# Designs tried in a protein design chat: VH-VL binders against Defective in cullin neddylation protein 1 (DCN1). Part 31

Target 1, 240 residues: Defective in cullin neddylation protein 1 (DCN1), of Yarrowia lipolytica (q6c0b6)
Amino acid sequence: MVRSDWRAQEIRRVMTFTGSKEKTARDALEKFDWNVEVAIDHILNTPQVDLSGASKVFDKYRNADSDEIDLDGTIQYITDLGLSLEEPTVLAVAMTAGSPSVGTFTRKPFVEGWAAIGGDTLPAQQKLCRSFAESMTSLNADFQKIYKFTYGFLLQEGQRVLPQETAVDYWRLLLTGKYEHLDKWLSFVTEKYKRNISRDAWNMLYEFMLFQAKDPSLESYDEDGAWPSVIDEYVEFLKE
Key: E = the ipSAE of ESMFold2; O = the ipSAE of OpenDDE; V2 = 0.75 times the mean of E and O plus 0.25 times the DockQ between their complexes.

## First folded at step 15 (VH-VL; framework fv_ciduvectamig_arm2)

Design r4 (from q4 with light chain Y93W; at its last look DockQ between E and O 0.82; V2 from the best seeds 0.81)
Fold by OpenDDE, look of step 15:
Structure r4 (fold): chain C 240 residues (1-240), chain A 125 residues (1-125), chain B 110 residues (1-110)
Amino acid sequence: as target 1 above (240 residues)
Amino acid sequence: QVQLQQSGPRLVRPSQTLSLTCAISGDSVSSNIAAWSWIRQSPSRGLEWLGRTYYRSKWYNKYAVSVESRITVNPDTSRNQFTLQLNSVTPEDTALYYCARLKLITMGGIYFDYWGQGTLVTVSS
Amino acid sequence: QSALTQPASVSGSPGQSITISCTGTSSDVGRYKYVHWYQQHPDKAPKVLLYEVSNRPSGVSSRFSGSKSGNTASLTISGLQAEDQADYHCQSWDSSSTYVFGGGTKLTVL
């Protein structure tokens, strides 16, 4: 049996068992490396989402020569969402739409990401962006996700650590108004630490901010605890 | 700290090709948070953006309409530099040429934060 | 590319406040917040002074401020100093022309 015939048969099987459309069946099979049972289970247990709306939004901003949204398209898109580039909410958009890199979108993650949360139209996406903004006003679980996402999003291919300058810029962007001691932290990083920023350092700063909020005097801070050295150094800096 | 160092001839004859190189230090030509541009300055036209290049899974180039038919901006990852080629030059192309980094924040380009030292290129017979 | 419109020159005495305007269209300055200002001293490359209308990069004096109304952005320099004597350029973005600069303004401190 030719490979094409076999695949067609498997698609038909999935369609028969799930009642799904051919495209849905094929996509599920491809996603799960043509495991029919897993594909069937997935289709039966996953709500089918109409992707057509979000796809139309993508089409409005994609590059004429490629199936990607480029830098200019992104600028226009962000603008049409009612956002400015200086807003942290833009990072929530990047995360939601599965942006692979700064200033770009690809169709599949964009469409699937928005459709999954009801972003089928530009107005719907605008509304969602307002919700994102509201959720980012304090140090909460939603903000933490965006915060953690941002580190990896900014890393260049092959980079394991974030340049200090970049880290500083985005700490200002993300933590202004959320961390009372932001200026002290930035001073520490630029004047004392003077190194690039690891993922661990980035993530643990968030934990430390929460800790410090509960214990402003840092009396309960344990240097022998599971804090990275950068945080230990920062605490020392704060005591000076 | 990011530094841009320009090099190339300062005198070009009419109809020839203007060629400049911008060497990057402290950053990568394939940076995911930057785009690289050529800008020129003249008394008659002021500052004029000519073109840019940036890498996002592939290279993207965009040129100003005024020079689109004559311009090429090429990145060189091996040397961490990018070049400008402007064909069929005329005296109107006489200008101070700058390479510059377009700084990106969140999802878009905002401003040119680092500039080369500039290269005065004179088109004369 | 249609250049943004700036006054050719402005002057002021030390300690005074001056304003430089940058006028575009509904397709650039009027539509987007992406208006930036550069300071350029003689024989130097432009240096970013303000980005996105009113944001100051690190190291830029608080004497520099920016605003936008309609199709016009404005740079205000308070407490004018001799060192402020330079050319000032505004820059914006539009979907068709991409990056657009103003004609530049020469500031003379008297």
Scores: ipSAE 0.847, ipTM 0.930, lowest interface PAE 0.6, mean pLDDT 93
Fold by ESMFold2, look of step 15:
Structure r4 (fold): chain C 240 residues (1-240), chain A 125 residues (1-125), chain B 110 residues (1-110)
Amino acid sequence: as target 1 above (240 residues)
Amino acid sequence: QVQLQQSGPRLVRPSQTLSLTCAISGDSVSSNIAAWSWIRQSPSRGLEWLGRTYYRSKWYNKYAVSVESRITVNPDTSRNQFTLQLNSVTPEDTALYYCARLKLITMGGIYFDYWGQGTLVTVSS
Amino acid sequence: QSALTQPASVSGSPGQSITISCTGTSSDVGRYKYVHWYQQHPDKAPKVLLYEVSNRPSGVSSRFSGSKSGNTASLTISGLQAEDQADYHCQSWDSSSTYVFGGGTKLTVL
């Protein structure tokens, strides 16, 4: 409120000491019961990320009547990023912007996610997308995060496991050119395993791919190890 | 395997409401990787998209400008189907009506991969 | 609302190559990779042949190829076969019209 001189004075003190904007100072004071020392300490120890640039990008694509980017806005946005709608780099965008599901973005995750990595403008986001594409050409730690993110991103409300057809489509999307034995894995899943895909099975395939790259003959594969049964079954399938 | 089964009347009088149903098996009308559309085909106009519905925490609908004042598309999760209502029909609405799934991969629509069998609707007095 | 222009008909003999054009505007075909082609045999629903200009779904012959230049997309069918006789539709997207189709092209195999 501005009806009390002491509150306006304390806001100015926090702004002066921290260099923060009035809203930041007021919000911190309100959060900490107008304790100036605690509010100052909070501001100085909290990363300050300007959200206004990413927010303007969101505004360009949001539905006119809501604060969400719908399917049509998503088509425009992904196209303007220089990406095709089906390429795997779009999943890096979905992870970065905290997309809740295919074909949607909501403001807070979008703005905070992009701002945190310097995606303050559409051209900056375009440049970051080129970097994402480069990092997604091999089985590395950054790609593994996107791979793991993808399972939950595809899982529909009320589902505990990913439908096999969806898993197969996204394994092809993500792993073509990255896993030499992808066709054998997909044949095993569709012809022998014939079950829907658990999160553990999804995640442990990645670990198995890394293991197999270091031991192509599988000489050190331990049937009693920590591998889930689906991987044991796959190894048996490879012997057939 | 996904199948779309259409039902509804084949003859409608001018000024009445055309109502068609598309029942889905092998997928969910609330699928987070799909969107659902009505498309019609006539000799004079070819294929014409009419409307789309899909679910992402809430329902999103969009309609073709040519019919947007007369059309409603309603999903029904309990029966796993979606319906078309087109009000105040005229003979120009005579067409073969299809329901179709729009396959989405990653963040956007790609193509219509499953179609209903088609329902020829004649609007005539 | 934008409309896509296709030739009404095209014909060719078995073994030949033919090309079907689809011309839009700078706001649809010229701007987006969202250009698809559908094949429709008599009394059947359309079936996708190509998506995003040139990509083939699994099970579609490599005889079907696609390209785009400016505001015009092209479907090319090489090694023409009798079963290719059908109607062919192009489709695009823009923010105002959403999904828009061409008028269709009837291909006759002589």
Scores: ipSAE 0.767, ipTM 0.870, lowest interface PAE 1.0, mean pLDDT 89
ESMFold2 (binder alone), look of step 15: mean pLDDT 89; pTM 0.921

Design r5 (from p5 with light chain T94D; at its last look DockQ between E and O 0.74; V2 from the best seeds 0.82)
Fold by ESMFold2, look of step 15:
Formats: sequence, structure tokens, C-alpha cells
Structure r5 (fold): chain C 240 residues (1-240), chain A 125 residues (1-125), chain B 110 residues (1-110)
Amino acid sequence: as target 1 above (240 residues)
Amino acid sequence: QVQLQQSGPRLVRPSQTLSLTCAISGDSVSSNIAAWSWIRQSPSRGLEWLGRTYYRSKWYNKYAVSVESRITVNPDTSRNQFTLQLNSVTPEDTALYYCARLKLITMGGIYFDYWGQGTLVTVSS
Amino acid sequence: QSALTQPASVSGSPGQSITISCTGTSSDVGRYNYVHWYQQHPDKAPKVLLYEVSNRPSGVSSRFSGSKSGNTASLTISGLQAEDQADYHCQSYDSSSTYVFGGGTKLTVL
């Protein structure tokens, strides 16, 4: 058809100006109503990442009846990454792949997340997982990102605070061997605080752990500082 | 403090439908960190997983191949329970039936941490 | 359909250590660290003792330990006590059968 002929010409023009693959050029043209100038501008101002490799990995584990990796696909995928299903490194995978909830991956976040860091094949993802595990051995900036991600990952749809029992489980998972006073914190939460956990409380414990590591006696702790009241209460509990 | 309370008949005739209910307290059947299963136990086959339901923006169900043509597991959020329906039963379906919670940690689900009290169902003419 | 093989029975005297085996295939026990052990006393529901081969839930005695080699997992009970007399079930995961269990092992404390 004459209509197909002009489309092919516009696709070739976009490919020529941008160096992009045919699919990238076609997708941009379709997105911007076949406006060649806008499509070219979009491609040139958008980071170019090849998504095909990560998409093939997703295809290996997706549910046969849907475009999702369900609980069984997740078990198989995490095992093939060389990870134990219960180890904290799996949360780094969930963050990287933009998992919406425990036991689920969806295509777009999965593919874009892995592709952005070079996870284009299962072996590449396996190698990246070894790096994730190494970065999770101490309290550092990379681990903090995973720690903070975990709160939102665990919230149910429409929920504003994390149930205390869930927070306790994941604090044990994430912080065992990393926070000397973890048992004291968990005792405080379950025996004295007895409330569900806000995002601020979750995030600020990490900041407190870093502070306490530099000042174990808490000599410079300022009750009038920028700490949430839950941390003030915890500091009092520590003095018991 | 999660508790699973089962109810349902103890005697069912061959070719009929077995229907059991598991009521949940201390947790939600739609919890995003749990999944819910039916498991049965008999002297000849030991423990046998039958089916699983869980909620992640929608309901997901999976059934053991051995019973998949006859089984349905139905969640009910309004009553906070889930049911087992097993059609066309035979004497080979005689067993002690349990409902159980699968605890999900990180991404994969790990073990059945809470079990109902069990319901011994006999299929006999 | 994987069936996990356990000995039908084992016995031991108080204070001894005993080991219960659970043998599967390269598609279940050999592939996944998804290997769990449950203890079941008479007329009671199973209770988890170990998960992911060797991890103990809170409240489970350190006398219970686990390991895996190839397609076989093992539960070891040290310092055997009378209350350890029970049935023991292993569980694994298989991509086609999903959750698979062993036939169970009856432990008798002499």
C-alpha cells in the first residue's frame, strides 16, 4: 500500500538521523503521531538502552497465560540467579527489576531496570547479583537504597503504615550482623513502642544506626534535633 | 497471632463434592506477604499439597496436577476465609485435610507456618 | 511428580544423635535450596523445624540441624529427648509438582 510506503520512508529517515534500530524509530514515530522531527528529538534526548536481552530473560520465567512472572516463576528465576530464596540479596533484585510486590515481576520495570545496569542476559544478571551481595555486607549508601526500597515494597495497596510484625521480620533479615543493637531495637518496638511502623520511622532508624556507629555512647545525641520521637523513645529505652 | 479455623463435613459419598472452609484471624486472606493452601494427609500418600491462592492486585490460583480437573480454591475477602471444593470424590480422597498459610519472605515464599486444626474426611458409600 | 524418599522409621536412645534422610531428584532437592523439615506429633498439625535446608525459625532448639548434598537433604537431631518422638516430613519444590513432600519418618525414642 501507498500508506505503508511513506511509513517505511519516515522510519528510514529517523534511523538515518539517529542511528537507532528500526523498532526504536517506529515506536517513536507511533508515539508522536508520525512527526519525524519530534520523534528524532525524543530519541536523541532519551538514553539509548537495548531492552531485547532482558526481555528474553523475562520470557523464560513468565506465566504461560499472562505477561507476568508469578510466584512459581519467581522461585525458578531467583534460583537460576544463584540465590537462596530467603537471602536479603533478593531484595536488591526486586529493587533493580522494579518488582511491585513479593513474588511478582512485571515486564516493563524488569526489562528497563536490568538493561540500565547491563543485565542483558541471565549470566550477566548472575554476575550483578554477586556484586549486590558484596555491597550488602555493611551499612553503606548502596545498602541504604535497598533498605529504603523495602518499606514501599512491603506495603499493601492503600496501606499507609507497615504492620509491626512485617517490619520486625524484615529488620531481622536486613540488619542481622550489621547492627550490633538490633535485638534491643526489636525488643523496644515489640515491648514498648507497640505501634505500626511509619516510613519515616523505618528510614530514620538507618540514619540512627549510622550515628550510633560513630558515637556508641550517644554522647552527642540531641533530643531537640531532627530525630523523630520514636528514636527519642528508643534512646531512653537503651538507657534501661 | 494468626489462627486458621476449619469447618466442613466429615462424611461425603462417592461422586459428591467435598467442601471445606478455612477462616482466618490475625491476618488477611489478601495479605501481600502470604499465600494460602490446602494440604491433605493420608497413611498411604503422606502429605499432599492440593492448591494455593494468593492476592497481588488480582487473585492467583494454582492446583496440584493430580486434582486440577476437580479442585477449586476460592478466597472470600468479606468473610476473611478461603474454601476448598473437590468434585467427584472417590474413596481415594479420604484424608485429613489441612488449610495452611505459606509465609512469603523476600520473593519466594518459604514454609507453611500456620495450619488449621485438620478435618478428617471419609469418602464412603 | 517428584516423590521425596524418607526412611519409614528411625530410632535412637536419649542423648544420642540421629539423622533422617530425604532424597529427591536433580529437579527438586538437587535444584532448589527450598528444602524444609516439619515435625508432627500425634493428632497435631505439622510444625516447621528447618527451612531452606538449615535455617531455624525462632523458638526451635539448636539441637535440630540440617544439611544437603546433591539430591539428598538430612535432618540431624542431637541430644535426643523423649519429646522428639514424632513424625518428620521433608518438603521441597518442583516446577511441575510445586510443593512436594516426603513420605514421612516415624522417630521412636527408645
Scores: ipSAE 0.811, ipTM 0.902, lowest interface PAE 0.9, mean pLDDT 90
Fold by OpenDDE, look of step 15:
Formats: sequence, structure tokens, C-alpha cells
Structure r5 (fold): chain C 240 residues (1-240), chain A 125 residues (1-125), chain B 110 residues (1-110)
Amino acid sequence: as target 1 above (240 residues)
Amino acid sequence: QVQLQQSGPRLVRPSQTLSLTCAISGDSVSSNIAAWSWIRQSPSRGLEWLGRTYYRSKWYNKYAVSVESRITVNPDTSRNQFTLQLNSVTPEDTALYYCARLKLITMGGIYFDYWGQGTLVTVSS
Amino acid sequence: QSALTQPASVSGSPGQSITISCTGTSSDVGRYNYVHWYQQHPDKAPKVLLYEVSNRPSGVSSRFSGSKSGNTASLTISGLQAEDQADYHCQSYDSSSTYVFGGGTKLTVL
């Protein structure tokens, strides 16, 4: 049996069992390396989402020469969402739409990401952005997700640590109004620590902020605890 | 700290090609949070953006309409630099040329935060 | 690609407050909040003074402030000092996805 014939048969099989369209069947089979049983189970247990709307939005901003949204397209897109680049909500958009790098989008993650949450039209996406903004007003689980996402998103290929300058910029962006001691932290980082920022340091700062909110005097802070050295140094800095 | 060091001829004859190099230190020409640009300054035209290059899975170049037909901006990852080539120069191309980093925030370019020292290029016979 | 419009020159005495305007169109200054200001001393490269209308980079004095209304952005320098004598350039982004500069303003401190 020719490979093409075999695949066609498997697609038909999935369609027969699930009642799905050919494209849905094929996509599921490809996703699960042509395991028919897994594909069938996936289709039956996953709501089918219409991707056409989000795809049209993508088409409006994609580069003329490629199936990507480039820097200029991104600027226009963000603008049309009613956002400015200085807004943390833009990072939520990047995360939702599966942006692979700063100032770019690819079709598949963009379309799937928005469609999954009802972002099938630009107005729908605008509404979602307002919701994102509201969810980012305090140190909560939603914000933490974006906060953690941001670190990896900013890393250049091959980099394991974030340049200090970049970290500082984005701490200002993300934590202004959310962390009372932000200026102290930034001062510590730039004047005392003077190193690039690891993922652990980045993430543990968030935990520390929560900790500090509960114990402003830091009386219960344990230097022998699971805190990274940078946080220990920061606590020492605060006591001076 | 990011530093941009420019090099290249300061005198070019009419109809020849102006060529400049900008060496980057403290950052990468393929940076995820930057685009690299050429800007020139003259008394008659003020500051004028000429073009940019940046890498996102591939290289993207964009040029000002005024020089689009004559300009090439080329990155060199091996040397961590980018170049300017401007063909068929005329006396109108006499200017102080700057390389600069376009800083990107969140998802877009905003302003030029680092500049080279500038290179005065004179087009004269 | 049209340049933004700035006054050619402005002057003020030490301690005074001066304002430099940057006028564009509905396709640039009026469309985006991406108006930036640069300070340029003689024989120096431009240095960013304000970004996105009113934001100050680290190290920039609070004497510098910015605003925007309609198609016009404004840079205000309060408590004018001798060291403020320089050229000031506004820069924006236009709907054609290009970066546009103003003509520059020469500030003289009397």
C-alpha cells in the first residue's frame, strides 16, 4: 500500500468514527503521528474551534512577502487593539497569540491562541485585551503567568540570562504600581548586584514580593531557606 | 553597555558607492529586542532615517523611500556588525551618518537609544 | 515621508520655562503615542530625552516633560539651565511604517 493511500484510509477512518471534517481528521492525525486511536480520542474530547475568523485578522497584518507578522505589522496590530507599546497588556497579547519573538507573530499559534478564547475578530480581541488589562492590576495568578512568560520571551537565542538593563526596563514596566519597593529593588540591582538576571532570580523576586507583602518587616525571612543568593543580598540591602 | 563604533571612508566621489560599517559591542546584531538603523544628518534635511535591519527567524530590511533604490543595509553576524551601502551618491548625500539601535519594548520599536559616534561623509569630485 | 514641524529656534533665560512644539499629522503624531525627543549637543550624537510623549529614561532630569494634544507634541523644559543649550529633535512613527524626525530646534540659553 502506497503511503498516500494508507494516509487517506486513516483519515477516512477518523472521519467515520468522529464525524469530523477531513481537515480536522488530518490535523489530528498529524499531531499525533498518525495514531488513529489517539487522534479519534482527541477529536471527540476537544471542542472544534473555527479558526477562520482569527486567520482573517492575521491576514490583515501579515507581511506581504511572508506568512508572518513583522515589526511594522505588529505595531499596527497593537495600535488597532487600542494598546500602546508601553502597556504590559501587550505582553499578554504576545503570550496569548504565541508570539515567538518580540515584534513578530506566526499564523498557527496566533490563530489557535485567539480562537481558543473567542478572539475571532478584532473587536473580540480588543475586548479580551481589556480583560487582560483588568487581570494585571495586582499580583495574582494571571499576572504571575505573564510575568514568568516575559523572561523567556525576552531571551535571545543562546542566552541563559537576561541582561540587567533589559530586566530593569521590564520590572519597571510590569511592577510599577504593584510593588511598593520597586525603586529599592532597582537600586539594589543596578548599584549593588550589578549582574545579569537569571530565570531563578526573576521568578523568585515575584515570590519574594508576595512574601514581603505578608511580612513587611521580613522578621520571618529565613536566610537558610530556599531563596536564591540575589534575594538574600537584597534583604541584606534592605536592612542597611 | 551597548557601544556602536563606526568606520569607513569620509570622502566619496560622485556616482560611487558610500560604504560604512557599524561594529556592535554589548549587544548582538541579531538581538531579539533591537533593530539596527542608519540615520543621517545634514543642515538642509535635518535628521533622516535611512533604513533598518533586524533578525526574527530571518532578516528583515526596510528602507526610506528617498533612498530605497540605492541603499543596502547588511548584517554580519560573524563580526557582530552591520553595514550601509549607498550607491550612485551625489553631493546631496553629503551628511553626518549615524548608526543607531532601535530599542524594542514589548512588541515594537520605539526610539533610538544608542548611537554611533557619527561619520561625516563628503561627496565631492 | 514628511518631516515633523518644529520651531527653528527658541530662547530663554536661566530659570525660565520654555516649550518646544512638534507638529505632525493624523498619520503620525496624531495616530501614535510614539513621539520621542532627543537632545543633541554640538559635536555629539543625539541622546534620547523623552520617549512615548512623556516618559523619561533613567538619568534624565525631571525638568524635562512632554505632552501631546492632537497632532502636536510638546517638550517643556523648566528651570532652564546653561547646560540645556542644545538642539532638540522630535521623532515619531508614521502610518507608512517609517521613522520621521522634526527639523530640529536650537535652544539658546541667554
Scores: ipSAE 0.871, ipTM 0.939, lowest interface PAE 0.6, mean pLDDT 94
ESMFold2 (binder alone), look of step 15: mean pLDDT 90; pTM 0.924

## First folded at step 17 (VH-VL; framework fv_ciduvectamig_arm2)

Design v1 (from q3 with heavy chain I33Y; at its last look DockQ between E and O 0.86; V2 from the best seeds 0.83)
Fold by OpenDDE, look of step 17:
Structure v1 (fold): chain C 240 residues (1-240), chain A 125 residues (1-125), chain B 110 residues (1-110)
Amino acid sequence: as target 1 above (240 residues)
Amino acid sequence: QVQLQQSGPRLVRPSQTLSLTCAISGDSVSSNYAAWSWIRQSPSRGLEWLGRTYYRSKWYNKYAVSVESRITVNPDTSRNQFTLQLNSVTPEDTALYYCARLKLITMGGIYFDYWGQGTLVTVSS
Amino acid sequence: QSALTQPASVSGSPGQSITISCTGTSSDVGRYNYVHWYQQHPDKAPKVLLYEVSNRPSGVSSRFSGSKSGNTASLTISGLQAEDQADYHCQSWTSSSTYVFGGGTKLTVL
């Protein structure tokens, strides 16, 4: 039996057992080195998502000379979603679509990310963005996820810490209206702390905001606790 | 703090090439948060954007239609600078030239937040 | 891309409020909220006053405010001061992914 015939048979077998399309069966078999059992199990246990819709959206905004969405395409895309650049919701889009850096998208994470949550069309994505926006209005679990994501998203290659200026800009973007003491924090960072921002500092600020909301007087704040030094310094700053 | 320092000749003859350099301090020419631009200012045309360059996985350049056929913006990562070349200049190219940083936030460029000191370039025979 | 339209000059007395208009098209000001305002003093580079219609960068006085309606953006300066005497430029992003400036407005404080 010619190898081609064997493969065809295996594809048919997978299709028969899973009810999947030929392409899906073939892709699974190729992925798992033509192990039929593993391929079948994979197909049965993995939701099959049509990526064609999201891919079409990507094509609308991609660079003419590359398979990437560049800065201009991104700006237009974000605009067409009904968003402005100075909206935290845009970071949710970046996260959802797997943007590798500011102002760019690549096809695979874009398509897979949107398709996974039903963003197969621009209108669908617009609707999802409205949902994202709602989640960005308060300190909640969804917002925290985006907040934490943002730090890594902003780090450039080779950077271990976030430049202070960048951190400040995005704290303003993310926390305006959500953190009552934002101006004090920013003053502390720029006037007293005067260092770049670690991931720990970034993440723990969020925790501290929640803590401070529950205990505005900070009476229960413990310097011997698990707070990073930057937060300790901030608390001292607040007492001055 | 970001600083842009311009250098280059202030007098260029017609049909020659205008060349300017913008040295960057406090930021990188390949920054993910910036696009580097050239803008000129003249009494007759006001402020005019000429072109920009920025880096992601590769360099991207875009030029104004008015100068597209004559302009080149080149980054230099080794020196952390970018240059402007404008070929076949005419008296109409006489202007105050600025290099500037286009600030990128979230997923796009918004405004020019840092500017060079400006270089008056006169095209005259 | 054609320049945005600004009045050539405006004037006001100290303490007054003045407004500078910036009129574009449906392909720029009318389509996007990416209109920015710059202040330029003599022999200085432009400085950002407002970005995205009405946002103030850090250090910019609250006396500066912005709005947009249709194809026209507006910069309002309240409580006019002598130091406000300068040129003001609007700038927009365009549907062609370019940057267009207004013709500039000279503000004189009387």
Scores: ipSAE 0.850, ipTM 0.933, lowest interface PAE 0.6, mean pLDDT 94
Fold by ESMFold2, look of step 17:
Structure v1 (fold): chain C 240 residues (1-240), chain A 125 residues (1-125), chain B 110 residues (1-110)
Amino acid sequence: as target 1 above (240 residues)
Amino acid sequence: QVQLQQSGPRLVRPSQTLSLTCAISGDSVSSNYAAWSWIRQSPSRGLEWLGRTYYRSKWYNKYAVSVESRITVNPDTSRNQFTLQLNSVTPEDTALYYCARLKLITMGGIYFDYWGQGTLVTVSS
Amino acid sequence: QSALTQPASVSGSPGQSITISCTGTSSDVGRYNYVHWYQQHPDKAPKVLLYEVSNRPSGVSSRFSGSKSGNTASLTISGLQAEDQADYHCQSWTSSSTYVFGGGTKLTVL
């Protein structure tokens, strides 16, 4: 080696000790003022996730001008995942990839989200989607995360509450086949309640569904408990 | 309840610009839950999608290849409207023009659920 | 010509069932389940009848059903009634991210 850039040597040293790729080693050295020991310690104590695979998937569907996956790219992507646009599994994809809104993906959340769970190729993402669909067949902790994610995902900038029409559409999407009394809940919301939906009301319906499944007669329902008034009104509607 | 009300001229001379407006009530042209389209209908070609606009931090437009060199769809948030401009018209552009809402569920649109009343535009000398 | 092929006309008597076909390609109907049907009465705008091949929006009679096989989608109307006399249009998403329609089918109820 007749002439060697000292930075190149430091990069190779970090790569050798940590097993990291060149970019990871360079980024750490630059972050820590080219202190090799500190850079090595950082890499070894920080999960190293290869983003290149998920980035290639993003590149296939992105709008070249905006570096976003727009509505058209989203439709092609969801189709290539083997999903229909109207199945609830798509919301698990939106959560995993950090979609900011309907019909959109942005690069950083998409790439980091998929890479974190091994979604490094389109086939790997397809396989993970089958697992998502399996986990969404019942009311469980994983499904609850997706349910709660959905409220914020749907909320437009400047909105404090979710429009009732949108809430009703997504309750049908998420809860059909999962909540025995869904039709009664939707009738209550549209015929009696007639208001837009707060995040608390959205989240607490899930807790009420779990409660009602354990106590179908609502024998232990406590009107003085921590339930939102909308749930108290619903319980009265059920007794009519 | 969503309603789409169209306005604009019904007779346009060849080489001129066709301009139509679609006013929206019961929804917003910048809604995250919808996209907005122009569609025309003629005896020879049936229904023909022309273009679409929607908002996600900025406006996105898509146009049919057959008209993409001549068409612009313009949203107007202050009036809650969107406009069709079709330049350099010929008799082949004679058609019944509709505006329509594309309903968006989850991550994409599925179908046109609300349509305007239609505007018959004749292109003739 | 239209991108999707439909018969120009079909007729049936009250109480009968009829089927309207919509044939596309492997780049639209054959690839996507985003195939929709619209009913259009004279002097009125189209109204969605079925979406995603077979789903009925609220208020659409169960007499309307849909299916797809290969590059061909089908609309079936059972128990034909006088008010079913209308034009019927199919629509599909394409691999070029556009929307295409069939040429339309005029249904006459005899």
Scores: ipSAE 0.782, ipTM 0.882, lowest interface PAE 1.0, mean pLDDT 89
ESMFold2 (binder alone), look of step 17: mean pLDDT 90; pTM 0.919

